# Designs tried in a protein design chat: VH-VL binders against UPF0128 protein PH1314. Part 24

Target 1, 225 residues: UPF0128 protein PH1314, of Pyrococcus horikoshii (o59052)
Amino acid sequence: MIKMLEGYYIIENPGVVPAERRFRMKDLKAWGYDLHLGTIEGERAYFISKTGERHEGETYIFKGKEYHVSRTQKEIPENARLLARIIIERGNPYLEVWLEEEDVKFPLTKEDPRIILKRIWEKEKLNQLLKHVRAVGLTTDFYKDNVFTQGIPLPYEEYPPKVRRVLREVKDIHRDLTGFGRFVFQYFGEVDKMHNYRLYWTLPTLHLFDIDIANEVDKVLGMLD
Key: E = the ipSAE of ESMFold2; O = the ipSAE of OpenDDE; V2 = 0.75 times the mean of E and O plus 0.25 times the DockQ between their complexes.

## First folded at step 12 (VH-VL; framework fv_zigakibart)

Design f1 (from d1 with heavy chain T30D; at its last fold request DockQ between E and O 0.72; V2 from the best seeds 0.74)
Fold by ESMFold2, look of step 19:
Structure f1 (fold): chain C 225 residues (1-225), chain A 120 residues (1-120), chain B 107 residues (1-107)
Amino acid sequence: as target 1 above (225 residues)
Amino acid sequence: QVQLVQSGAEVKKPGASVKVSCKASGYTFDDYYMHWVRQAPGQGLEWMGYINPSGGYTKYAQKFKGKATMTSDTSASTAYMELSSLRSDDTAVYYCARDYDWLTGYFDVWGQGTTVTVSS
Amino acid sequence: DIVMTQSPSTLSASVGDRVTITCRASQSIDSWLAWYQQKPGKAPKLLISDASSLQSGVPSRFSGSGSGTEFTLTISSLQPDDFATYFCQQYNSYPYTFGQGTKLEIK
């Protein structure tokens, strides 16, 4: 069902913003990290470093503790899961990442999600996400105001086919990839080969750390450019 | 499982009206625009218009404005198309067809067709 | 209105042949074009959307290509089940319009 409200359309899925999520080695690499097996203060552990910063066989001191790299992992171990969640502490968001191996948790990092997201989006050249992000917390808001000549907003039935497809792509992203989402859209027409539109898109922040989901969102944000 | 079942063939005299039904099953009726397409004997396909079952918005090809009236009944998952002031050149098979996804403009599920014959 | 013109109107071919059917639009329709198959006494069946996207359950011997004003439907190796009438349809602009059809017959 698609409905118009006060000259705009809302594409909404009332699903669940995930509390934690499993990720792949591909995602961790996109975040800019290597995963190592080795020791911390002589005890077996998994830990991360920036991609290329530490090598197999290396021993180093980090924040007063001795690390030794036994193996740099090419994949997440078969008996383990890479997990992350967004935590709000004193009004500030943090991405907590850990590896869980047979109910043993190995903390990997706790960082400002905005720093990691910016790194991902710059490295992956996700320019729409970079340009249009407005807020990052448990959810992330994007806002795009591409209105150069404003007229009366068009009804969905009068959108060009490509513009109607934007709304369907958003519906599919909410249904198939994110579960939760809210997309608010107005379209005013095409003037001088430029689409005039306004959009607001709220998505679960944790999903934006999946590089395939981030790519799809960036693609949709740029469809009318 | 997705299915559109249309009402049976009709034989009418010029000046009469006819109302064709199209009962949907196997999907959420309100989520898809319903189109009507006609095919005159030995001829190609001609788009007549559509209805959005959610709210009842209709659009007609210019040729069918004032001739066709499209309605729907969400509680019965049924779309209707009524032709008024029938003429012999209204003789055709009339199909209901479901839009692929909301409003794309192409149709993935068709009814079996309803033959309307107008003769004196 | 956008006029859709198919060529040829009738095509005679044998099982195993490679067949192409063309559809030309009177103005650009980008890639907003679908292909349908219709057998006698039956409703049309959707084969291809967006000029080249094959519908689920349609055999891979069917393919579509084109953009702008010229489009083709190709059947790489005809099967007995493929003898039917084929229609293109544009959905770029109202009113939506169909080509006049191409009847594919056994030789």
Scores: ipSAE 0.707, ipTM 0.888, lowest interface PAE 1.4, mean pLDDT 93
Fold by ESMFold2-Fast, scan of step 12:
Structure f1 (fold): chain C 225 residues (1-225), chain A 120 residues (1-120), chain B 107 residues (1-107)
Amino acid sequence: as target 1 above (225 residues)
Amino acid sequence: QVQLVQSGAEVKKPGASVKVSCKASGYTFDDYYMHWVRQAPGQGLEWMGYINPSGGYTKYAQKFKGKATMTSDTSASTAYMELSSLRSDDTAVYYCARDYDWLTGYFDVWGQGTTVTVSS
Amino acid sequence: DIVMTQSPSTLSASVGDRVTITCRASQSIDSWLAWYQQKPGKAPKLLISDASSLQSGVPSRFSGSGSGTEFTLTISSLQPDDFATYFCQQYNSYPYTFGQGTKLEIK
């Protein structure tokens, strides 16, 4: 049996990113227009408990009122932080990574992203996805003097080494997955009213064509040999 | 085969400027930050700064701000480091060095070095 | 600035010896430390990154350890090609800084 990962869950059939958002996210000027943590309408979250039970979460809201907290937050350790989201458009699952604060860092280990994507596309059981992503434990105070103002992020070069390492791992996953159709990759964070920090980063590679995603995936997988 | 090839030795008078080049080959130039490190005769290594060839972002050690200027030419796959108002204590071997991956801060490929001698 | 101090500054050893070089940071740098080897007239060569990660193509007799402020480079069985100067470098914070170097000499 596959062991369950604490702080990890999968979103199934997240829905389609709105057309207006697809074009804006492709534009580099878009880095500044969504200053708050946005969620995509129609996504469904599943929290997998330590016992392997699947718990369905709330649907996220986008454009209306951002930061609608899913009830799955109560099933996640209080010190967990949303770090990254890998979005596969047109009814395919999201992968969200939540990091817990720990005294000891964990190495980042992951299976080849192409194999993970193939398993997702073959509609493998959710438990199989959970073993493929690990993340470094990260504290909320990794940079004391860097404060988001209305959600505006720091330039990549100004993040501390620990944060840049996490972003490099996220970049590597995105790089490997961009060969499989067009994907939306998002790294999220926010500043809460108690001076705690959550980070976000948007890396747009959107599916701009109204095409059958199954045919696109098959074509891309064929090109990999 | 990844390689960094630097320009030849220079002899300059105090007050002059010198521009060292570093030509990259065997990899995608814009995908890696380029650092500059100097070594005075018989001494240790001193980090000067870096440039991101993709976009031109630069970071300098405080003592080199206003002294060193780092630039790059993507079409030529070449990085440059210019030192102005040269003094005798700028005599050193100047190295360009490639960042391992997206600003890790350590350097996997080094140029052969350019000796700059400042004498009157 | 973070000051990196190596010890010893000079070390004499024989082929086959186990050699240990130490690097100390003036403040904690986690594991953000690399080791380089430099032979006379040559550019430095990366040996180890992230305190303990051996670079591809570097002989397995080289190893690194440590975290925080104390770091060690070990050569388990010294070979003739290992006589060189070794430098540690921190990349925890700007400016990046190097140790003064440890010169490994033949006895």
Scores: ipSAE 0.362, ipTM 0.795, lowest interface PAE 2.1, mean pLDDT 62
Fold by OpenDDE, fold request of step 21:
Structure f1 (fold): chain C 225 residues (1-225), chain A 120 residues (1-120), chain B 107 residues (1-107)
Amino acid sequence: as target 1 above (225 residues)
Amino acid sequence: QVQLVQSGAEVKKPGASVKVSCKASGYTFDDYYMHWVRQAPGQGLEWMGYINPSGGYTKYAQKFKGKATMTSDTSASTAYMELSSLRSDDTAVYYCARDYDWLTGYFDVWGQGTTVTVSS
Amino acid sequence: DIVMTQSPSTLSASVGDRVTITCRASQSIDSWLAWYQQKPGKAPKLLISDASSLQSGVPSRFSGSGSGTEFTLTISSLQPDDFATYFCQQYNSYPYTFGQGTKLEIK
């Protein structure tokens, strides 16, 4: 990464990468899941299934346990919270999702976040995220290289207005949506309406599971194309 | 409240220099670019340049290179513009104006203006 | 330099009138255009940015439109407080440049 020593513009917010965050039903739906209230082995429980896979009134066996779907939830119960966290176990990342109702915790799933994100982004047609993601852990790294002519990076003040707008939007995303983030940007000029640039963007992985945030990040990544 | 307060009116002879100050309050001074715009009597507005108080980067319109020098003092939250080799056609009201956000290029907060009169 | 040309230079109108001021750029400035209002002895006041984004606190009777080289500022129903000089300003490229101004006078 010697080329980085030539200079870059950095937008970094030293906020906290959340250990866990709350999500909405629309997020869970975007992940491709239905939320059910019913019983597991006869005990009241919340659980999930793939969208459209299970129906109200259905009884089935999953992983050796009997499930009964009393109802499929349209919304997260008012007295409940949908929560998730990213954990790293022996070199593997996991998205752990659960529902808290009062003082009771109902585990929903523990899956590879990379698989889920890919599914979400394909479904939502978030092509920038799909194309430019590089690493997924507690944070996610995006790398976009649109350098067609190598040179000395320009200072911020020499960026075209459109480019400055992009950086302002990154700033606002960090401020308003993610709290934490590191955006590293090199700009080498515009030729025939083509922007010559490179970017690195690190964001908390959990926030990318917010479908609205994911859409905003994808939009920003594509603004200079 | 966000505001910019400029120094008082100046009367100078041709060839002299003048330094106008612009004191900012109500916001973080270093986070915003400060522009300077002048307006000759009965005329339109003319952008002169800007300074980034954080780092001191300056950009001047070609017309004002060598004429205007923009500086800032973060400890005083004050921007300065010095005009040298004053001529009669430098007579104008000079405004400091805050850039809206990270050099958008438009200005949301203005000083009250400083009248600089150059006469023999 | 990009030349900004406003029309008309002077406009006489009555309270309640719909008025339109135009600004033409010598070359395309995309949507990088702002509108300002200036009253005698006062600093300009930002009304609109990015050609059509109304600033906070500015009455909704003000609106901006256009892109490329042709832009318009419209006041749907002129109020007594609106009689002033209006300026357009491009920030597409250096140096930033203003129109010559449009003086809106009471008829």
Scores: ipSAE 0.870, ipTM 0.954, lowest interface PAE 0.5, mean pLDDT 96
ESMFold2 (binder alone), look of step 19: mean pLDDT 94; pTM 0.957
OpenDDE, look of step 19: ipSAE 0.745; ipTM 0.909
ESMFold2, look of step 20: ipSAE 0.616; ipTM 0.851
ESMFold2 (binder alone), look of step 20: mean pLDDT 94; pTM 0.958
OpenDDE, look of step 20: ipSAE 0.711; ipTM 0.892
ESMFold2, fold request of step 21: ipSAE 0.622, 0.495, 0.611; ipTM 0.855, 0.800, 0.849
ESMFold2 (binder alone), fold request of step 21: mean pLDDT 94, 94, 94; pTM 0.958, 0.957, 0.958
OpenDDE, fold request of step 21: ipSAE 0.866, 0.869; ipTM 0.954, 0.955

Design f11 (from d1 with heavy chain N52R; at its last look DockQ between E and O 0.73; V2 from the best seeds 0.00; counts 0 for: pae E 3.2 > 2)
Fold by ESMFold2-Fast, scan of step 12:
Structure f11 (fold): chain C 225 residues (1-225), chain A 120 residues (1-120), chain B 107 residues (1-107)
Amino acid sequence: as target 1 above (225 residues)
Amino acid sequence: QVQLVQSGAEVKKPGASVKVSCKASGYTFTDYYMHWVRQAPGQGLEWMGYIRPSGGYTKYAQKFKGKATMTSDTSASTAYMELSSLRSDDTAVYYCARDYDWLTGYFDVWGQGTTVTVSS
Amino acid sequence: DIVMTQSPSTLSASVGDRVTITCRASQSIDSWLAWYQQKPGKAPKLLISDASSLQSGVPSRFSGSGSGTEFTLTISSLQPDDFATYFCQQYNSYPYTFGQGTKLEIK
């Protein structure tokens, strides 16, 4: 999904708050894409390019076609939609995504194109996170079924070493992940619910074991995020 | 940089108490569990227990319950281990040792040891 | 309590030798075992954790292996600095317990 944003531009509209979930632009940069602020026909716009490449001027090119766009859809070519737009909230940029109908690599359906794009993005990030989690030897099924659903949690110190290792790995992974990746980790295996999630949800399950350990995790996360 | 410095040698009579200190430096004291391990002359190592300096949670080996008391002073970055009702078989070198990471159960940094001799 | 038994209790060897020290647990401890080196008058030094994970700064001639109840510490080519007493420690369950030690001395 991230490759579909290359060569597109994003029109900023700081007065508009989207109803859909919002993604911070830093997530796109973390995935290897550069964002350049410019202007298209009087509107603030972001140009998206691969790392090390630059888009030229105030016009974007997608699949060999030139597009000149303003804030309003009446200035978008008849066979295209805005792929994404930037919304500013309290000085923080957020990304809302749209689908280009004619030249997309996704199946076109009656479903909202924005929902399709978000689902694909979330599924790909989940797959990437799954590979990382498998490398560390941690599984959500073990965490959910063996630790959190079988009864009243024990103090951290009273769990067997294998369980404490899982909890340490969860702490370390959560701390090191980006905002989106950190959130996706907590819904590992719950793909169908991802379109209704919140991006910066903490690991509340850690609060079930030991308040001192949970407080230390919260302090670390507060310093890093 | 990271080190644990223990108090000096003690000679005690049976029935007395001794309090050994362990001053930490070069790291955040409250982020690591502190273990206590003793070694009788010519014998192996014996785990006594640990304290979590953040909050004061303690765990003792059964043999040391009611006999050893582990405490910490976070403002001074110092852990303490008090051993009461001393007997001759409590003669040993007492070590404090830092848990590697969030209670792994093995110890990467050790104090130099405090010799406690109990004689009548 | 889990009892840790080391063998041999004393081992005489020469510089350049390959030496092997064994540690046996009275019940399974998975891989929750560490090895320490102790020189006379000094505190123990962590060598290996999780049965086989070499600690930073420890020479590569040291290696650990095993799981369950039988564990081995190997020094592939003994150096003068290696003459010391070696201890294994289990951290599978409370109380944590150590082996009685293996003294490695000059032949």
Scores: ipSAE 0.424, ipTM 0.840, lowest interface PAE 1.7, mean pLDDT 65
Fold by OpenDDE, look of step 13:
Structure f11 (fold): chain C 225 residues (1-225), chain A 120 residues (1-120), chain B 107 residues (1-107)
Amino acid sequence: as target 1 above (225 residues)
Amino acid sequence: QVQLVQSGAEVKKPGASVKVSCKASGYTFTDYYMHWVRQAPGQGLEWMGYIRPSGGYTKYAQKFKGKATMTSDTSASTAYMELSSLRSDDTAVYYCARDYDWLTGYFDVWGQGTTVTVSS
Amino acid sequence: DIVMTQSPSTLSASVGDRVTITCRASQSIDSWLAWYQQKPGKAPKLLISDASSLQSGVPSRFSGSGSGTEFTLTISSLQPDDFATYFCQQYNSYPYTFGQGTKLEIK
């Protein structure tokens, strides 16, 4: 932490970190879930299961309640919206997901966001995100340290054009995709055609569930490799 | 409209100094590096250096160290280039040029140029 | 310093011709190359950045290609307004350097 007090370049967008987000994806497959329409204790409800775990026509007991799967949805209904919220309880993050159909709210799950993010990133082969994630809360922290030569961090003016381009990409992500972000960067030069650098990147967690956003972030994280 | 307006033509004797101004308008002056490029008669373009208006950081090409001094006045959105100990081979058109985006290394907006003639 | 060499120094062509100008770097500059157009008595005008990125407002008949040490500027169909001097410029490393220019004149 102390090392980041000298010779750093900061890109910060002070926008709002959303605690709740509407998702426009067509299904929950990317998250590793099937969406079911059926009944819970005889009442009409939407609910989820792990992909392939439950099937249409199945009746089962889960957490003391009787579930009946009438239909497994191929897509989220047109008249419904998928929403999620990040909450911190007793120092642990949780992703609360629910489906809103008309004026009715159907809770789907309360899960560790890290599990779902990992699932998404593994499926999408987002190796930078998987490797460099350090903390997940309302915001997610990434840390990447590619310093193999000790020295004084270089000023921005000494950054190669490739490095400056990366920083512009970060700025664009903050501006166009996340609306919030803190990127702290130190550059120590190029040795043997390898860039020596260190970065901290804080982004809104909920936005990382968006595959398009996650892909862009992953791309940027790998640009200097 | 983004534009750079430079001061008028100068005629100087050898050994004298000259200061060229470049007034920026239509954009935030401190958000872009300002470069200086000269062009001798019938010759190509030569990058001299740049200034970061915010803080006044400068970088000079080795050839122009001690020859050129770049300054800026943020309140006036104006960049300055002073040439000292003028020689005949300093005769050229001098351009101020805005960096495309902070510091990319190429230039999207140019001043109209200032002709500096050094003759005995 | 990186030396940028343009070829040819002078090029005579007619309206409608396909024209190609080459810029060679003394060492690799990756894709950090810009092309400018300059008319007599005027400041240079940025045409292309990053070797192939056409700037806004520049006609699509202009295109750039290349990487490493060899780059080309192409005008697919020469127009009267295109007769000018063209410069390449590297911004890979300090000092930034320009080619000597290619004067495109009417045949």
Scores: ipSAE 0.757, ipTM 0.915, lowest interface PAE 0.7, mean pLDDT 95
Fold by ESMFold2, look of step 13:
Structure f11 (fold): chain C 225 residues (1-225), chain A 120 residues (1-120), chain B 107 residues (1-107)
Amino acid sequence: as target 1 above (225 residues)
Amino acid sequence: QVQLVQSGAEVKKPGASVKVSCKASGYTFTDYYMHWVRQAPGQGLEWMGYIRPSGGYTKYAQKFKGKATMTSDTSASTAYMELSSLRSDDTAVYYCARDYDWLTGYFDVWGQGTTVTVSS
Amino acid sequence: DIVMTQSPSTLSASVGDRVTITCRASQSIDSWLAWYQQKPGKAPKLLISDASSLQSGVPSRFSGSGSGTEFTLTISSLQPDDFATYFCQQYNSYPYTFGQGTKLEIK
């Protein structure tokens, strides 16, 4: 829904954010992990390590348990799904990740989502996300303030076509990629070929672990630079 | 089935007024700005202005300020354009045209046109 | 006001020909340009937006290109249904303005 309130232009899609989401091997690799098949205390399991930390044939102790790496996976196994969810415990967000092979769940990690998002954004050079993130929980907030002029926000009808295009791109992201989002925008005009604007963007955190969605959000955040 | 249906042709004398209607159907009337475009006989197209159906905000090309008045009736899904103090050079086909998506500036659905003839 | 100038004003061609129509803006309009087709007694029909984006339901033989001040509409292989008048329109700045039109006639 599009709303205009006291000098703000608001784009929101009040969707339902899935409690868990399926991911691809390229996402796991972007998160900074290798996926292994092997044993934990002699029992067949899937588990992860940081990229490059453990190798095929290696046996090691982690948190009091013996791990053996039989095979480092190149792809998510054909009969399995990589799944994740965001949980909040004592006010802190965690990304919980597991592999589900048929009906068997193999826990992979439970980690601060901010650590993983930083890895993704640095590796992929998603500088708009890095620079403008303000809060991470079940949703992630971005704030960008590029206002250099003293003035009153312009009405939507006075936006240049490119600025109106940004709003349409946001609408499409909410509809096609995230299902939920809230974007609040003010535009003050162009001074010395620089757009003067302020934006607040709230998106579901879980979707930002999809590298293609993260890339698209970063591109839109930078459209007026 | 998105459609814009305009009122019928008008023949007027100089100094009179005319009000053209544009009935919208097949879409949510308030989601799209409505533009008006003029085409004089054998000539090109000339943008006159637009109306935002929600709240009635209007913008006119300078040439038509004081000449054209654009209004809408949201409950009837109908836009109106009134021309005052008609002259012979106001003879033209007048089109209503729906903006592609809210306000992009280009038009994907057009009415059939209303011919206004001004002759003494 | 931004003046849009089309060339040629009339173009004579045969079915199967590749034709191009040019639109020049008096100042830069970036890519904020649309192309319309109009047949006698009918309203214009949108073909292309944002200089090069083909509208749904428009045949792929139509294409657009250009940025800044020079724009081109191309029909790769003319069909009988393509003989019409073509207009460009800028929406970079108010007031929106149209080119004077190019009439495409059968030879």
Scores: ipSAE 0.458, ipTM 0.778, lowest interface PAE 3.2, mean pLDDT 92
ESMFold2 (binder alone), look of step 13: mean pLDDT 94; pTM 0.958

Design f13 (from d1 with heavy chain N52Y)
Fold by ESMFold2-Fast, scan of step 12:
Structure f13 (fold): chain C 225 residues (1-225), chain A 120 residues (1-120), chain B 107 residues (1-107)
Amino acid sequence: as target 1 above (225 residues)
Amino acid sequence: QVQLVQSGAEVKKPGASVKVSCKASGYTFTDYYMHWVRQAPGQGLEWMGYIYPSGGYTKYAQKFKGKATMTSDTSASTAYMELSSLRSDDTAVYYCARDYDWLTGYFDVWGQGTTVTVSS
Amino acid sequence: DIVMTQSPSTLSASVGDRVTITCRASQSIDSWLAWYQQKPGKAPKLLISDASSLQSGVPSRFSGSGSGTEFTLTISSLQPDDFATYFCQQYNSYPYTFGQGTKLEIK
């Protein structure tokens, strides 16, 4: 069972996550989650839980097999930096988390290597797209602005040609990413939920976009008919 | 095959209105913006505006605001451009033209043109 | 409005000639420029988009170049089928505007 902001950390994807997408331990705690060091069948593993929840003896099912989680260490070394990437797939949002600490072991995975490689390729395409968005000045600090007014996308037709070209590339890439939800191109943040395969960004107060904002996002992505 | 077929030539008196039609075939009508461009005799091309058929969203050049009205009938895959209060300097060939892809702003498929002559 | 100015307004040339048509914008339009060919009594035909991207089915003797305010359409070896009027069009900002046209005619 893989869950966003809870459950097992399943894979390292080195070199793909932009710095602004990296989570630190303090960031997770500020969002109401704790990062724990535990074990899976004697091997060290990381997992996330909602603040205050107890996960001792918890069981996860992955590909028909049970993994028992036991918590042996609750603290991460002060010098360890937590790297995280949020990955959204149809019906299965999940989080990749890894440590730069050399002696930390990550949970086992039974995914088909071809599926893992496809996901890495799709993540790299998305990462290239995010770099392109930054180059055209579409990057916004949604978390630091007045999140209820600033940073809301314009109607597609009102963007300059360079921006519309980038949004057409997003549409084409998103269409090619079968099983990937829609996302807000101009908003770089965290995703807390999927709703009908759409990506909704979590604001600093942990509130998601409402339907009116989602409609504006759909206009920007040109997916409304 | 992708095609835009326009209505026939019109001769109008000053002060009248004219409504030009543009019937699309060979593609999904609602997926493309439709532009209108006119050309006065011996003159260059003048962009008038566009309509996005699926949403009815329109954009007009300032000169044509309050003068031209663009509409579409998605069931008939037909776009319309109505020009009111005709003057002699509205005499032109009127073209409908399909935007290449999601409002690129250039046009890959054109109608054959509708000649509108305004005279007494 | 962005004003597009073509030069020359009329150009006389012979089959086999290399011809160039220039289009100037009154302000920078990056590369947001298309070229069209129009024959008498016919609708315009798209030749080039994004200043230099040749459209499918257009002969390779046509090429476009330029960015900012100065753009050029080149026909490397003129053929009889190429005698027509050529228009540039900017789509950087509304309203979209065309050049006045360059008429390419037989010497």
Scores: ipSAE 0.277, ipTM 0.754, lowest interface PAE 2.9, mean pLDDT 65

